# VH-VL binders against COMM domain-containing protein 3 (commd3): the designs that were tried, part 7

Target 1, 195 residues: COMM domain-containing protein 3 (commd3), of Dictyostelium discoideum (Social amoeba) (q54qk4)
Amino acid sequence: MNLSEDVLKGIETLSDEKLINDSVFKHIIDTCFLVILKKKTESDLFDNKAVSSVDTIALKQTFSAFIVFILESMKINYDQSSISDLLEEHKLSSSRIDFISNYFKEYRVAIRKHLSVTNFHFPHIIDVNWRLDLFMKSNAVEKLNTPVYLINLTTEQEENVKGKVQFAATLDQLQDLVFKLRDAQKQIERSSIKS

## First folded at step 20 (VH-VL)

Design K04 (from J05 with heavy chain V103Y, light chain S94K R95D)
Fold by OpenDDE, fold request of step 24:
Structure K04 (fold): chain C 195 residues (1-195), chain A 118 residues (1-118), chain B 107 residues (1-107)
Amino acid sequence: as target 1 above (195 residues)
Amino acid sequence: QMQLVQSGAEVKKPGASVKLSCKASGYTFTTYYMHWVRQAPGQRLEWMGEINPSKGRTNYNEKFKSRVTITVDKSASTAYMELSSLRSEDTAVYYCARWSFDYAFDIWGQGTLVTVSS
Amino acid sequence: NFMLTQPPSVSVSPGKTARITCRGDNIGDKNVHWYQQRPGQAPVLVMYYNSDRPSGIPERFSGSNSGNTATLTISGVEAGDEADYYCQVWDKSKDYVFGTGTKVTVL
């Protein structure tokens, strides 16, 4: 199975018992499966007091990585033995592997069924365009006559399946967005350097 | 045809050990967990343990954990179950069974009768 | 202590419907599998994940699971359906658990 390095790193993070204690580990795994099955939301990841001891970014990355792992594994109907092998390769303990395996035992069919009707793949941004609207009244406008930027994101879910996301932002809002995106970028770069 | 073929019947004395074999064919042996399940005469099925043939990782029923050892020979596509310190109550038909996460225990061996008697 | 309880026996006339129950605490939240075991034979999977039927199993076999009870239903019972039936689940406390078994007798 071809998983990205980031996903694999995320999986490997689950092997770090110092960073991710057993309670947090179990919670992450449980939440991942239940989120995929739409029984929980990502916000539920933070509802456990145990997660407070873990860096939020690390937690989110690990969560996301494991979601991808589950989805990709189920997409190709990865056998349980192979799943276990992969996890072992990434240094998860036997106990943690067993825990994860148990969840697959219980939920793999449901996940596969869900995958058949729902696309869990996030679309990729493939294009961005913007225009300035000086006269548009939108919810993003706090003051009358404030210039508003209209942002159009072109997304691609599958090959030749494109979507669009449109939103409006004031200059300040846009700056804030850019700042956050840059922060995310830095995090990605950091992750890449560790590889 | 996917199948599991088990070794023949065994007669043992109390305190002895027995090692049963289960040969798989018709599918990739290392892809599926192999399990052992026994059934005493007139009794329910009882799960004993499982093994990941790829890595040899095992999980056992706590009831048998101290006496049961499940192993595999990947080259021979064969799983083994050794039960030590045999007791009369261990008299049962022992089954190997493949676990498919799509189909549960979808393939069973024909069973091996183990008789423990003085 | 998680247990699966089945009635010891169910008697049914040919052509009628047999219902085999499997009771367990919150079993409805679990995936239940069913096995048929004819005398002197190994178990055979007849129902998996509550209601899915393996290839080769007649449509007259159906499964349901809700609350504390899973049910294997055999409509139009035939002589060949006479067997022991076992429900099975996975439980975190006991791993793989089989029911007590139900002997179905065709009258």
Scores: ipSAE 0.032, ipTM 0.654, lowest interface PAE 3.0, mean pLDDT 89
Fold by OpenDDE, look of step 21:
Structure K04 (fold): chain C 195 residues (1-195), chain A 118 residues (1-118), chain B 107 residues (1-107)
Amino acid sequence: as target 1 above (195 residues)
Amino acid sequence: QMQLVQSGAEVKKPGASVKLSCKASGYTFTTYYMHWVRQAPGQRLEWMGEINPSKGRTNYNEKFKSRVTITVDKSASTAYMELSSLRSEDTAVYYCARWSFDYAFDIWGQGTLVTVSS
Amino acid sequence: NFMLTQPPSVSVSPGKTARITCRGDNIGDKNVHWYQQRPGQAPVLVMYYNSDRPSGIPERFSGSNSGNTATLTISGVEAGDEADYYCQVWDKSKDYVFGTGTKVTVL
């Protein structure tokens, strides 16, 4: 697994039982999984008296690091032995490794399903509508009297939370966009094969 | 084909120890945790413990923790379970089983009967 | 103590539907797996994560889990379906927990 040094350091912080006591540890792990599943928010990390003893920046960094770890683990469908080995390498105790493993056992499928249909950081496009406007004056269109397409993207960030993204584009601009999207698709496909 | 093959039936006296083997084939042995589960006659399945074959880390059912030892030989793709201080109540079929994050206990050994009798 | 309780036996006629229940406190919040064990054989996974079916398991098998009860449903029961069925969960307090088992008899 290709994790950044910052992420690995954050994981290692979870091994420090003096800094992160068992209560705080469990809370961090629980909150991370539930935030990914959109059952909690990041603010809930601080909604526990146990975290008051931990530096706020350290706590946030550790939280963020572990979120990345979970997401990357899910992305590559990391197996239990590999996860355990990685955590052991970063000096987590057996008890803490088992605790984390248990959460993966419980939430792995749910997280993978969630990630397959939604973007954790960005709204997911769920619908596309368009119409042709022959009279639209757009500052983005250099050519006079060029037909402009009005594109409406319907997005979903959370369950039942819908957004809209609207933009105008000429045929050439749309073709360029399609080309870029296809290129991105190919890159994603290539990355998925390597995992 | 992925499979687990266990050692043969054992007959032991009370107080003795038994060591069972489970040989894995058809998959990467070190990738999946290996478990031992037993079943007394007419009883439900009972989890005994697990091992990460990669590094030999184990977890045990508290009921057996003082008497059970699970080990692996990576070179032979084989897991072992030793149960000491045997009692008549330990008479059961013992199974090894692979556990997967995606598929739970998806592969089982054929089972080994251990009979404890005076 | 977290426990999984199953009916000791379920009798069903060929072609009919068998329903095997597994009860536990808030089991609907857990992932339930199901195993089939024919006489003299090792258990076989027949359902995982509540409702997912392993390759090779007929579509006649389905699973659900809500509230305090998980259910394995076998439609169009055949003679070969006669077996013991066990539900299983993972619990942080007891690790891997199996149900009491249900003997399905095909009449």
Scores: ipSAE 0.459, ipTM 0.763, lowest interface PAE 1.3, mean pLDDT 90
Fold by OpenDDE, look of step 22:
Structure K04 (fold): chain C 195 residues (1-195), chain A 118 residues (1-118), chain B 107 residues (1-107)
Amino acid sequence: as target 1 above (195 residues)
Amino acid sequence: QMQLVQSGAEVKKPGASVKLSCKASGYTFTTYYMHWVRQAPGQRLEWMGEINPSKGRTNYNEKFKSRVTITVDKSASTAYMELSSLRSEDTAVYYCARWSFDYAFDIWGQGTLVTVSS
Amino acid sequence: NFMLTQPPSVSVSPGKTARITCRGDNIGDKNVHWYQQRPGQAPVLVMYYNSDRPSGIPERFSGSNSGNTATLTISGVEAGDEADYYCQVWDKSKDYVFGTGTKVTVL
């Protein structure tokens, strides 16, 4: 299974018992599965006093990473041994592996069914607007005094449910994004031809 | 046909230990968790513990954790459950059951009666 | 303590519908499985993941789960349906939990 470095790092964060105590660990895992099943929302991650001890950014990253892990695992129908092996490779304790394994046992079929029906319809990007911001404060971009483009993506998840994603990017970052998108497109085309 | 075949009935005295076996056939033994569940006469099913046959990792009901040991012999496709320090309250039918990712406890052994009497 | 509570008994006439309830806190957020156990026999899976039927289980059996109650419904009850029925869930605090069991009697 090809997981991004960020996802793998997130998984590894779950192995850190000092940073992520057992209470927080269990809460993260529980919340991830329930969010995927639309039983909870991401905001519920913070609705536990136990998480107050963890850096918010770290928590969000770990949460997101694990969600990706679950989804990818379910997409390819990873068996219990493969899941356990991967988690072991990333230094999770046996106890935590077993805990995660139990959740997979419990929710595997439900998640797969959900994935088959709902296609995690990432909001479709339906519109893109951008503007050049010459005075963007240094906090958003690593490079001081570089023109930054503000990109507004209009997304549609369901009929008449429009969302907006806004982010700032340098020209280089945008070029990189375009490249990645083109690459993705090519991959999709290749997959469609082979199927 | 997929099946679990358990060892025969046991009669034990209080304080003794009992070791039951459960032989699996008709499926890949190491792919599924094996569980032990007991049922005292006229009582509900009670989960005791599980083992991942591939990794040998176990999880136990806290109630039994100090007295129960679940093991496997992969070469024989057999799971074992040993219960020590037997008490009269341990008199029950003991089941092994396979956990399926798709179907929960989809295969059960025929059960083994363990009688603990002085 | 997370518990699954079932009625001790349900009596039903042949051809009628039996409903077996399983109550637990927020059980609707869990996956509920059901087992049939005839006297002197091992349990048999009759419903999994709330509403899915294993192969060989008649369509007369159906399951639902919402709120604090899961329900196994047996329509057109037959004499052969007389058995004990157990609901089961997995809970993060209690691991595998079985209900108290319901004896279904066909009158």
Scores: ipSAE 0.024, ipTM 0.590, lowest interface PAE 4.8, mean pLDDT 87
Fold by ESMFold2, look of step 21:
Structure K04 (fold): chain C 195 residues (1-195), chain A 118 residues (1-118), chain B 107 residues (1-107)
Amino acid sequence: as target 1 above (195 residues)
Amino acid sequence: QMQLVQSGAEVKKPGASVKLSCKASGYTFTTYYMHWVRQAPGQRLEWMGEINPSKGRTNYNEKFKSRVTITVDKSASTAYMELSSLRSEDTAVYYCARWSFDYAFDIWGQGTLVTVSS
Amino acid sequence: NFMLTQPPSVSVSPGKTARITCRGDNIGDKNVHWYQQRPGQAPVLVMYYNSDRPSGIPERFSGSNSGNTATLTISGVEAGDEADYYCQVWDKSKDYVFGTGTKVTVL
C-alpha cells in the first residue's frame, strides 16, 4: 500500500490517546465510514461535542487521512490481518484496532457497492464545440502562423452537474487524437466484456 | 485454487489434549484472520476463536478460552488449534475457516473429527 | 444474548421453491450470511451480506433480510440442494453467531 506521509501521520494521530480520547476516536471512525456512504457529512464531524477539545486542523487531517486509508485498503484488497498490522505499525492499541475492524465487518461491502454505483458516473461528453485560432507573429522572435483548434467538451456527471474540458490542438494533433480514439473504440469492440 | 486442508481424525480419552492443523494454499495466508468452528453431532456450528496469522494475536470464545490455544506457522501457511482437558462433549467435527471482510466465512477446511471416549 | 432461530426442516418438491427463514430480534439491522452443508461435507457459503451471491452459486439462490426475519430462497429446487442450511451473523456481544440450522429435503 502506498500512502503519503501526510496520510500516515494522520492515521498515527489516532494512536495518541491523550489528544484523541476514546469518545473522539469512536466518533471519528464512525463519521469516516458514514461519510463515504453519504449517511453523514464532514459537518457532522465538527458538530459533535466529543471533538470540541481537538484542534480543528488536526481533526480534519486525521479524518481525511482515515478516509483515504479506508478507500486504499479496499482498492488493494487488504483484509483484517493486513489492516490490523498496518494500524499496529502506526501505534494503535489492540482495542482501537478491534474497533476499526468491527466497522469494516459492518460497512465494507456497503461501501464497495456505493463506490461501484459512483464509479459508473464517468463524465459523459454531451456537447462538443470548437473554433480555429491562429498564433500571431511576435516582435521578438518570428513565429510561424500555426492554426490551432480550441476544443470545448461539455460533460455531465451526476444530477446534471456539468463540467468543461478545454484544450488546444493543432490539426495534426487533432487528427492523432481522433486516430487514437478510433483505435481505442476498436479495442473495446474486440474485447466486449460484460462488466 | 484457495484451499484449507486439515489434519486427519483423532480419537482421544477424556483429559487428553488434541492439536489439529489447517494448511492454507492459493491465497496470502497472513492477510486474513483464521478461525476455528466446531460442530457436535446434530448441533449447530459453534465459533471457538480466531487468530491474526501475521502477528499471532488471538481472540477466543469465552466458553473455550481456558482450554483452547490457536497458533500459526507462517512459513508453512498452517494454523493450529489445541484443545486441552477433553471431555466427551468435545466430540465434534472441527473446522478451520477464513473470514473475509468482503465474503464472510468464504473458505472452510474439510473438517477433522475428534472423538473423545473412554 | 443474540440468538438465531431457524425451522428444523423444510420439505419441497423438485422444481418448487424452498424458503428458509432465520429469525432474530432486529436481524434486519445485521448482515446475514448463509451456508449450505451437504451430508458429510464442510459448510459452503451460498449467500453473504443478506442478498449477495458468491461466484459459482446459481441465480436461483436469493436472499432477503428485513425486520426480524432473514430468508434464503431457493427456486427451482434440485436434488443436489438437499442439505442443511445455516444463517450466520457477526454480533458485537457474541462475535460469530450461527442459526439453529434447517434441513432441506427434496421429495
Scores: ipSAE 0.671, ipTM 0.863, lowest interface PAE 1.5, mean pLDDT 85

Design K04 (from J05 with heavy chain V103Y, light chain S94K R95D)
Fold by ESMFold2, look of step 20:
Structure K04 (fold): chain C 195 residues (1-195), chain A 118 residues (1-118), chain B 107 residues (1-107)
Amino acid sequence: as target 1 above (195 residues)
Amino acid sequence: QMQLVQSGAEVKKPGASVKLSCKASGYTFTTYYMHWVRQAPGQRLEWMGEINPSKGRTNYNEKFKSRVTITVDKSASTAYMELSSLRSEDTAVYYCARWSFDYAFDIWGQGTLVTVSS
Amino acid sequence: NFMLTQPPSVSVSPGKTARITCRGDNIGDKNVHWYQQRPGQAPVLVMYYNSDRPSGIPERFSGSNSGNTATLTISGVEAGDEADYYCQVWDKSKDYVFGTGTKVTVL
């Protein structure tokens, strides 16, 4: 996982038990997960007497960094060992790592479902190759040469989940396909402006 | 194909120890916590403990904490569970299982029967 | 002390519906997972997070969870569904807790 320096600093702040005591720590983690689910708001972060002893800028930076961490870990499908190792490398105690792991056990699937509802998804084309074949009819009394393009699309629906789409097309069919894809691209770009 | 393959059946006397193995294949061993779960004859499944196979950190069920040790050999993609001071009520099938945040206990070993008799 | 209780057995005729309950205090606030165990075999995940099916599990398996009861429902029961079924949750005080188990018999 590649996280920015700002995100890593925010995560490491969670390891400073003098600055962020256990009550504050638990509140930050709880609020991060529930804000992503739209069950709490950013104002709930400050609506707790325990956090009043923490610098407001540090609190906001740590909160924001941990939200990014949750989302990035889900994007790359990190599971418990990978997440625990990263948190341990940034000096979180075993008890704090276990607390965070319990929130993933509770909320990770709910967050995936929430995020999937707010986005559309289909396999992405990541590679294209082609070749021209001449189609000849063997053992026929007439010679037939029909140029056909063999198109191979490599797709990816999730990172490391690849597929292939293979088809044959004439030049006319390829020109029609290119026209339709350009039109569809404009429709997709318009539909994705909500994010 | 993702698979967990466990060591063969064991017959032990009371007071002995047993060490079982669980070899993983078809997935990245160090990404997921490995667990041990046992099942006495006619009884429910009972969680014994877990290990982070990357760093070796363990958590145990309080019931077994004094007698169970879970370890890994990362280079062999193999987890081990050792249970000491065996008694007749430890007669059970012992399973290893992978826990996924997304899919719960989605992969189980075939189980190892440990019989404690004297 | 948190516990998950299941009926010891459920009998069902082929083609009918089996309903396997898992009772626990406020289990509706938890994520319930279900495992099928055939005689002499390891458990197999058949439902997770209350109502999600793993790849390869038929649509006739479904799950629900509310209040104090989670339910695994198997419609169109086949002879191959005859097995023991266990519910399971993760609980912050008891970690991984399994239900008492239900033997489904197809008559």
Scores: ipSAE 0.722, ipTM 0.891, lowest interface PAE 1.3, mean pLDDT 86
Fold by ESMFold2, look of step 22:
Structure K04 (fold): chain C 195 residues (1-195), chain A 118 residues (1-118), chain B 107 residues (1-107)
Amino acid sequence: as target 1 above (195 residues)
Amino acid sequence: QMQLVQSGAEVKKPGASVKLSCKASGYTFTTYYMHWVRQAPGQRLEWMGEINPSKGRTNYNEKFKSRVTITVDKSASTAYMELSSLRSEDTAVYYCARWSFDYAFDIWGQGTLVTVSS
Amino acid sequence: NFMLTQPPSVSVSPGKTARITCRGDNIGDKNVHWYQQRPGQAPVLVMYYNSDRPSGIPERFSGSNSGNTATLTISGVEAGDEADYYCQVWDKSKDYVFGTGTKVTVL
């Protein structure tokens, strides 16, 4: 699995039971899976009293990292042992690993079907808005001075049918995303030439 | 071709133990959890437990937890199930089965009959 | 205790439709899997995640799940469909739960 160091650190934050108690943990996992299925939005992550006392930077980083983890595990067809072993290597407890495994048992096939449909009908990006925050609060160290980009993509799938994709990424995460998108674009180009 | 091949039938007396084997081939043994499921004559299937074959971590049905032990030999791609303190009610066909997140119990062994009688 | 209850038997004439029910409290909120077991043989997966067919299972097999009932439907029943059929769910409190089983007889 090709995960950046920042993504792996975001996943490992889920192992810190003092920062992320069980209620917050369960909410993060539930929201990650349901956002991919478009049954919740990223704002639902913050619309919960349990997370109100949690560092918002760490919460966003962990949430984004775990979404990337779910999507990459789908791409390479990781199954329960592979996922469990990776999470254990990043210090998650057996109870938290089992909780995550339960969500894969429930949602793996639904997510795969959802991604298959969206791969045939890509929304067109018609507008991009972004904001750089230079003063980010962390779980352990204030003012990391790490740039975080708040990205808003306005999409249009049909004439006058608009959508919105919103996420937060560090510069390193954004560079990694661009690299992976370019690599995926080359694979699509190779497939279209063959067909 | 993906396959699970189990050890042969066993006849045991009450109070004894039995250890069954399940050899996997045609897929990567350490990426999927392995399970044991039993079926008494004329009865439904009953889940006994599971193991992560890569790390050896197990979870058991509470009904069997005190008497069942599931292990693996990674180099032989083989899972084992040991059931102790056998009773006549343990007479059943015992299956190993692979669970996949995508396909549920998609691969089953042929079953091993264990008969417990005096 | 959570239980999955199936009718003990279903008789159907060749070419007709067999409907095998699996009843459980709010089973419509769960993913239901179905297995076919011929006499003396291991179970074989015939339906998973309520309505998906494994490779090699004919399209005349279909599944649905809502409310308190999941159903495996076999249209155009053939002699080779004669077997025991089990529903199964994963349940957070009881792990892997199998139904009571239904013998399908083709007359």
Scores: ipSAE 0.700, ipTM 0.873, lowest interface PAE 1.2, mean pLDDT 85
Fold by ESMFold2, fold request of step 24:
Structure K04 (fold): chain C 195 residues (1-195), chain A 118 residues (1-118), chain B 107 residues (1-107)
Amino acid sequence: as target 1 above (195 residues)
Amino acid sequence: QMQLVQSGAEVKKPGASVKLSCKASGYTFTTYYMHWVRQAPGQRLEWMGEINPSKGRTNYNEKFKSRVTITVDKSASTAYMELSSLRSEDTAVYYCARWSFDYAFDIWGQGTLVTVSS
Amino acid sequence: NFMLTQPPSVSVSPGKTARITCRGDNIGDKNVHWYQQRPGQAPVLVMYYNSDRPSGIPERFSGSNSGNTATLTISGVEAGDEADYYCQVWDKSKDYVFGTGTKVTVL
C-alpha cells in the first residue's frame, strides 16, 4: 500500500490512547465509514460530546487520514490480515484493530457498491478559498500561535451537484502540496506527449 | 484454484487432545483470517475461533476458549487447531474456512471427522 | 443472546419456488450470508451480504433481509438444490453465528 506521510501520521495518532480515548476513537471510526456512505456529514464529527477534549485540527487531520486509509485499502483489495498488520505496525491496540475490522465486516461491501456508482462522474473544482487559523495549546512546553490554513475546495459534478472538500494544512504542508501538484502536472504532460 | 485441504480423520479417547491441520493454496495465506468451525452429527455449524495467519493473533468462542488453541505455520501456508480435554460431545466434523471482508466464508476445507469414544 | 432460527425443513416441487427463512431479533440491521451443504460435503457460499450472489451461483438464487427475517429464495427449484441451508451473521457481541439449518427436499 502507498500511503502518504500525512495518512500514516493520522493512523499513528489513532494509536495514542491518551490523546484519543476509546469514546473519541469509536466516534472517529464510525463517522469515517458513514461519511463515505453519505449517511453522515463531516459536521457530525464535531457534534458529539466525546470529541470536546480533542484539538480540532488534530481531529480533522486524523479523520481525513483515516478516510484515505479506508479508500486506499479497498483500492488495493487489502483484507483483514493485511489491514490488521498495518494497524499493528502503527501501534494500534488489539481492541482498536478489532473495532476497525468489525466496521469493514459491516460496511466494506456497501462502500464498494457506493463507489462504483459515484465513480462515473468526477467532480470539478470550481472555487478555492482559505483562512488562517492559529493552533494554541495549554501545555507549557508547546509553541503557541502555530499557523494553520483551512482550505475549502468547492466542487461540481455533472447534474449541477455541488460538493466541498475541506482540509487543514501548515504553511510547510501547503508548499509541499503545491510542489507535488506542479510535479504531477509535469508528469501528465510527459505522459501525454509520449502516448 | 483456491482450496483448503485438511488432515485426515481422528479417533480419540475422552481426556485426550487432537491437533488438526488445514493447508491453503491458490491465494496469499497471510492476507485473510482463518477460522475453525465444527458440526456435530445432525447439528448446526458452530464457530470455534479465528487467527490472523500473518501475526498469529487469535480470538476464540468463549465456549471453547479454555480448550482450543489455533496456530499457523506461515512457511507451509498451514493453520492448526488443537482441542484438549476431549469429551464424547466433541465428536464432530471440524472445518477450516477463510473469511473475506468482501465474500464472507467463501472457501471451506473438506472437513475432518474427529470421533471421541471410550 | 443473539440467535438465528430456521425452519427444520422445507418441501418444494421441481420448478417451484423454495423460501428459506432465518429469524433473529433485528436481523434486518445485519448482513446475512447463506451456505448450502450437500450430504457429506463442506458448506458452499450461495449468498452474501443479504442479496449478493457469488460467481457460479445461478440467478434463480436470491436473498432479502428486513425486520426480523432474512429469506433465501430459490426459484425454479431443481433436484440438485436438495441440501441443508444455513444462514450466518457476524454480530459484535457473539461473533460468527449460524442458523439452525433448513433441509430443503425436492419432491
Scores: ipSAE 0.695, ipTM 0.876, lowest interface PAE 1.4, mean pLDDT 86
Fold by ESMFold2, fold request of step 24:
Structure K04 (fold): chain C 195 residues (1-195), chain A 118 residues (1-118), chain B 107 residues (1-107)
Amino acid sequence: as target 1 above (195 residues)
Amino acid sequence: QMQLVQSGAEVKKPGASVKLSCKASGYTFTTYYMHWVRQAPGQRLEWMGEINPSKGRTNYNEKFKSRVTITVDKSASTAYMELSSLRSEDTAVYYCARWSFDYAFDIWGQGTLVTVSS
Amino acid sequence: NFMLTQPPSVSVSPGKTARITCRGDNIGDKNVHWYQQRPGQAPVLVMYYNSDRPSGIPERFSGSNSGNTATLTISGVEAGDEADYYCQVWDKSKDYVFGTGTKVTVL
C-alpha cells in the first residue's frame, strides 16, 4: 500500500487513546465509512458531543487520513490480515483493529459497488484554493506547533460536473504532497519520451 | 488452484487433546484470516475461532475459549487447531475456512472427523 | 441473542422454485451469505452479500434480504440442487453465526 508519511501519521493518531478516546474513535470510523457511501457528510463528524473535547485540526487530519486509507485498501484489494498488520504497525490496539475490521466486514462490498458505478476517468483538478489557519480546541488548552493549511481542490469529471476535494495539511504534509506530485510528473515525462 | 487440505480423522478418549492441521495452497496464506468451524452430527455449523496468520493474533468463540488454541506455521502455510479436555459432545467434523472481506467463507477444507469415545 | 432460524426442510418438484428462508431480528440490516453442503462434503458458497453470486453458480440462484427475513431462491430446481443450505451473517455480538440449516429435497 502506498500511503504518504502524513497519512500514516494521521492514522497513528487513532492509536493515541488519551487524545482519541473510544467514543470519539468509533464516531470517526463510522463517519469515514458512511461519508464514502454518501450517507453522511464531513459536517456530521462535528455533530457529536463526543468530539467536542478533541482539537478540530487533529480530528480533520485523522478523518481525512482514514478515508484515504479505506480507499487505498480498496484500490489494492487488501484483505483482513493486510489491513490488520498495517494498523498494528501504526500502534493501534487489538480492540481498535477489530472494530475497523468489523466495518470492512459490514461495508466493504457496499463501498466497492458504490465506487464501481463511477466511470474510471479521474476527476480533473481545475482550481486550487487554500488558506492558512490556526485551530484551537474550544474547551481545552491545546496548541499547534505548526500552522495548518486548508486546501480545496475543485474537480471536473465531464463539463459542468464539478466536485470538491477538501483536506487539511501541516506545512510538512503539504511539502510531501508537492514532492510526490513533482516525482509523478517526472515519471510521466520519462514515459512520454520512450515512445 | 486455491485449496485447504486438512489432516486425517482422529479417534480420542475423553480428557485427551487433539491437534488438527490445515495446509493452504494457491493463494498468499498471510493476507486472509483463517477460521475453524465445526459441525456435530446432524447439527448446524458452529464457528470456533479465527487467526491472523501473519501476526498470530486470535479471537475465539466464548464457548470454546478455555479449550481451543489456534496457531500457524507461516513457512509451511499451515494453520493448526488444538482442542483440549475433549468430551463426547466434541465429536464432529472440523473445517478450516478462509474469510474474505469480498467473498465471505469462499474456501473450505475437506473437513476432519474427530470422534471422542471411551 | 442473535439467532438465525431456517425451516428444517423444503420439498420441491423438478423445474419448480425452491425458497429457503433465514429469519433473524433485523437481518435486513446485515449481509447474508449462503452455503450449499452436499452429503459428506464441505460447504460451498452459493450466495454472498445478500444477492451476489459467486463465479460458477447458475443465474437460477438468487437472494434477497429485507426486514427479518433473508431468502435464497432456486428457480428451475434440478436434482443436483438437493443439499443442505445454510445462511450465515457476521454479527457484532456473536461474530460468525450460521443458520439452523434447510434440507432441500427434489422429488
Scores: ipSAE 0.705, ipTM 0.880, lowest interface PAE 1.2, mean pLDDT 86

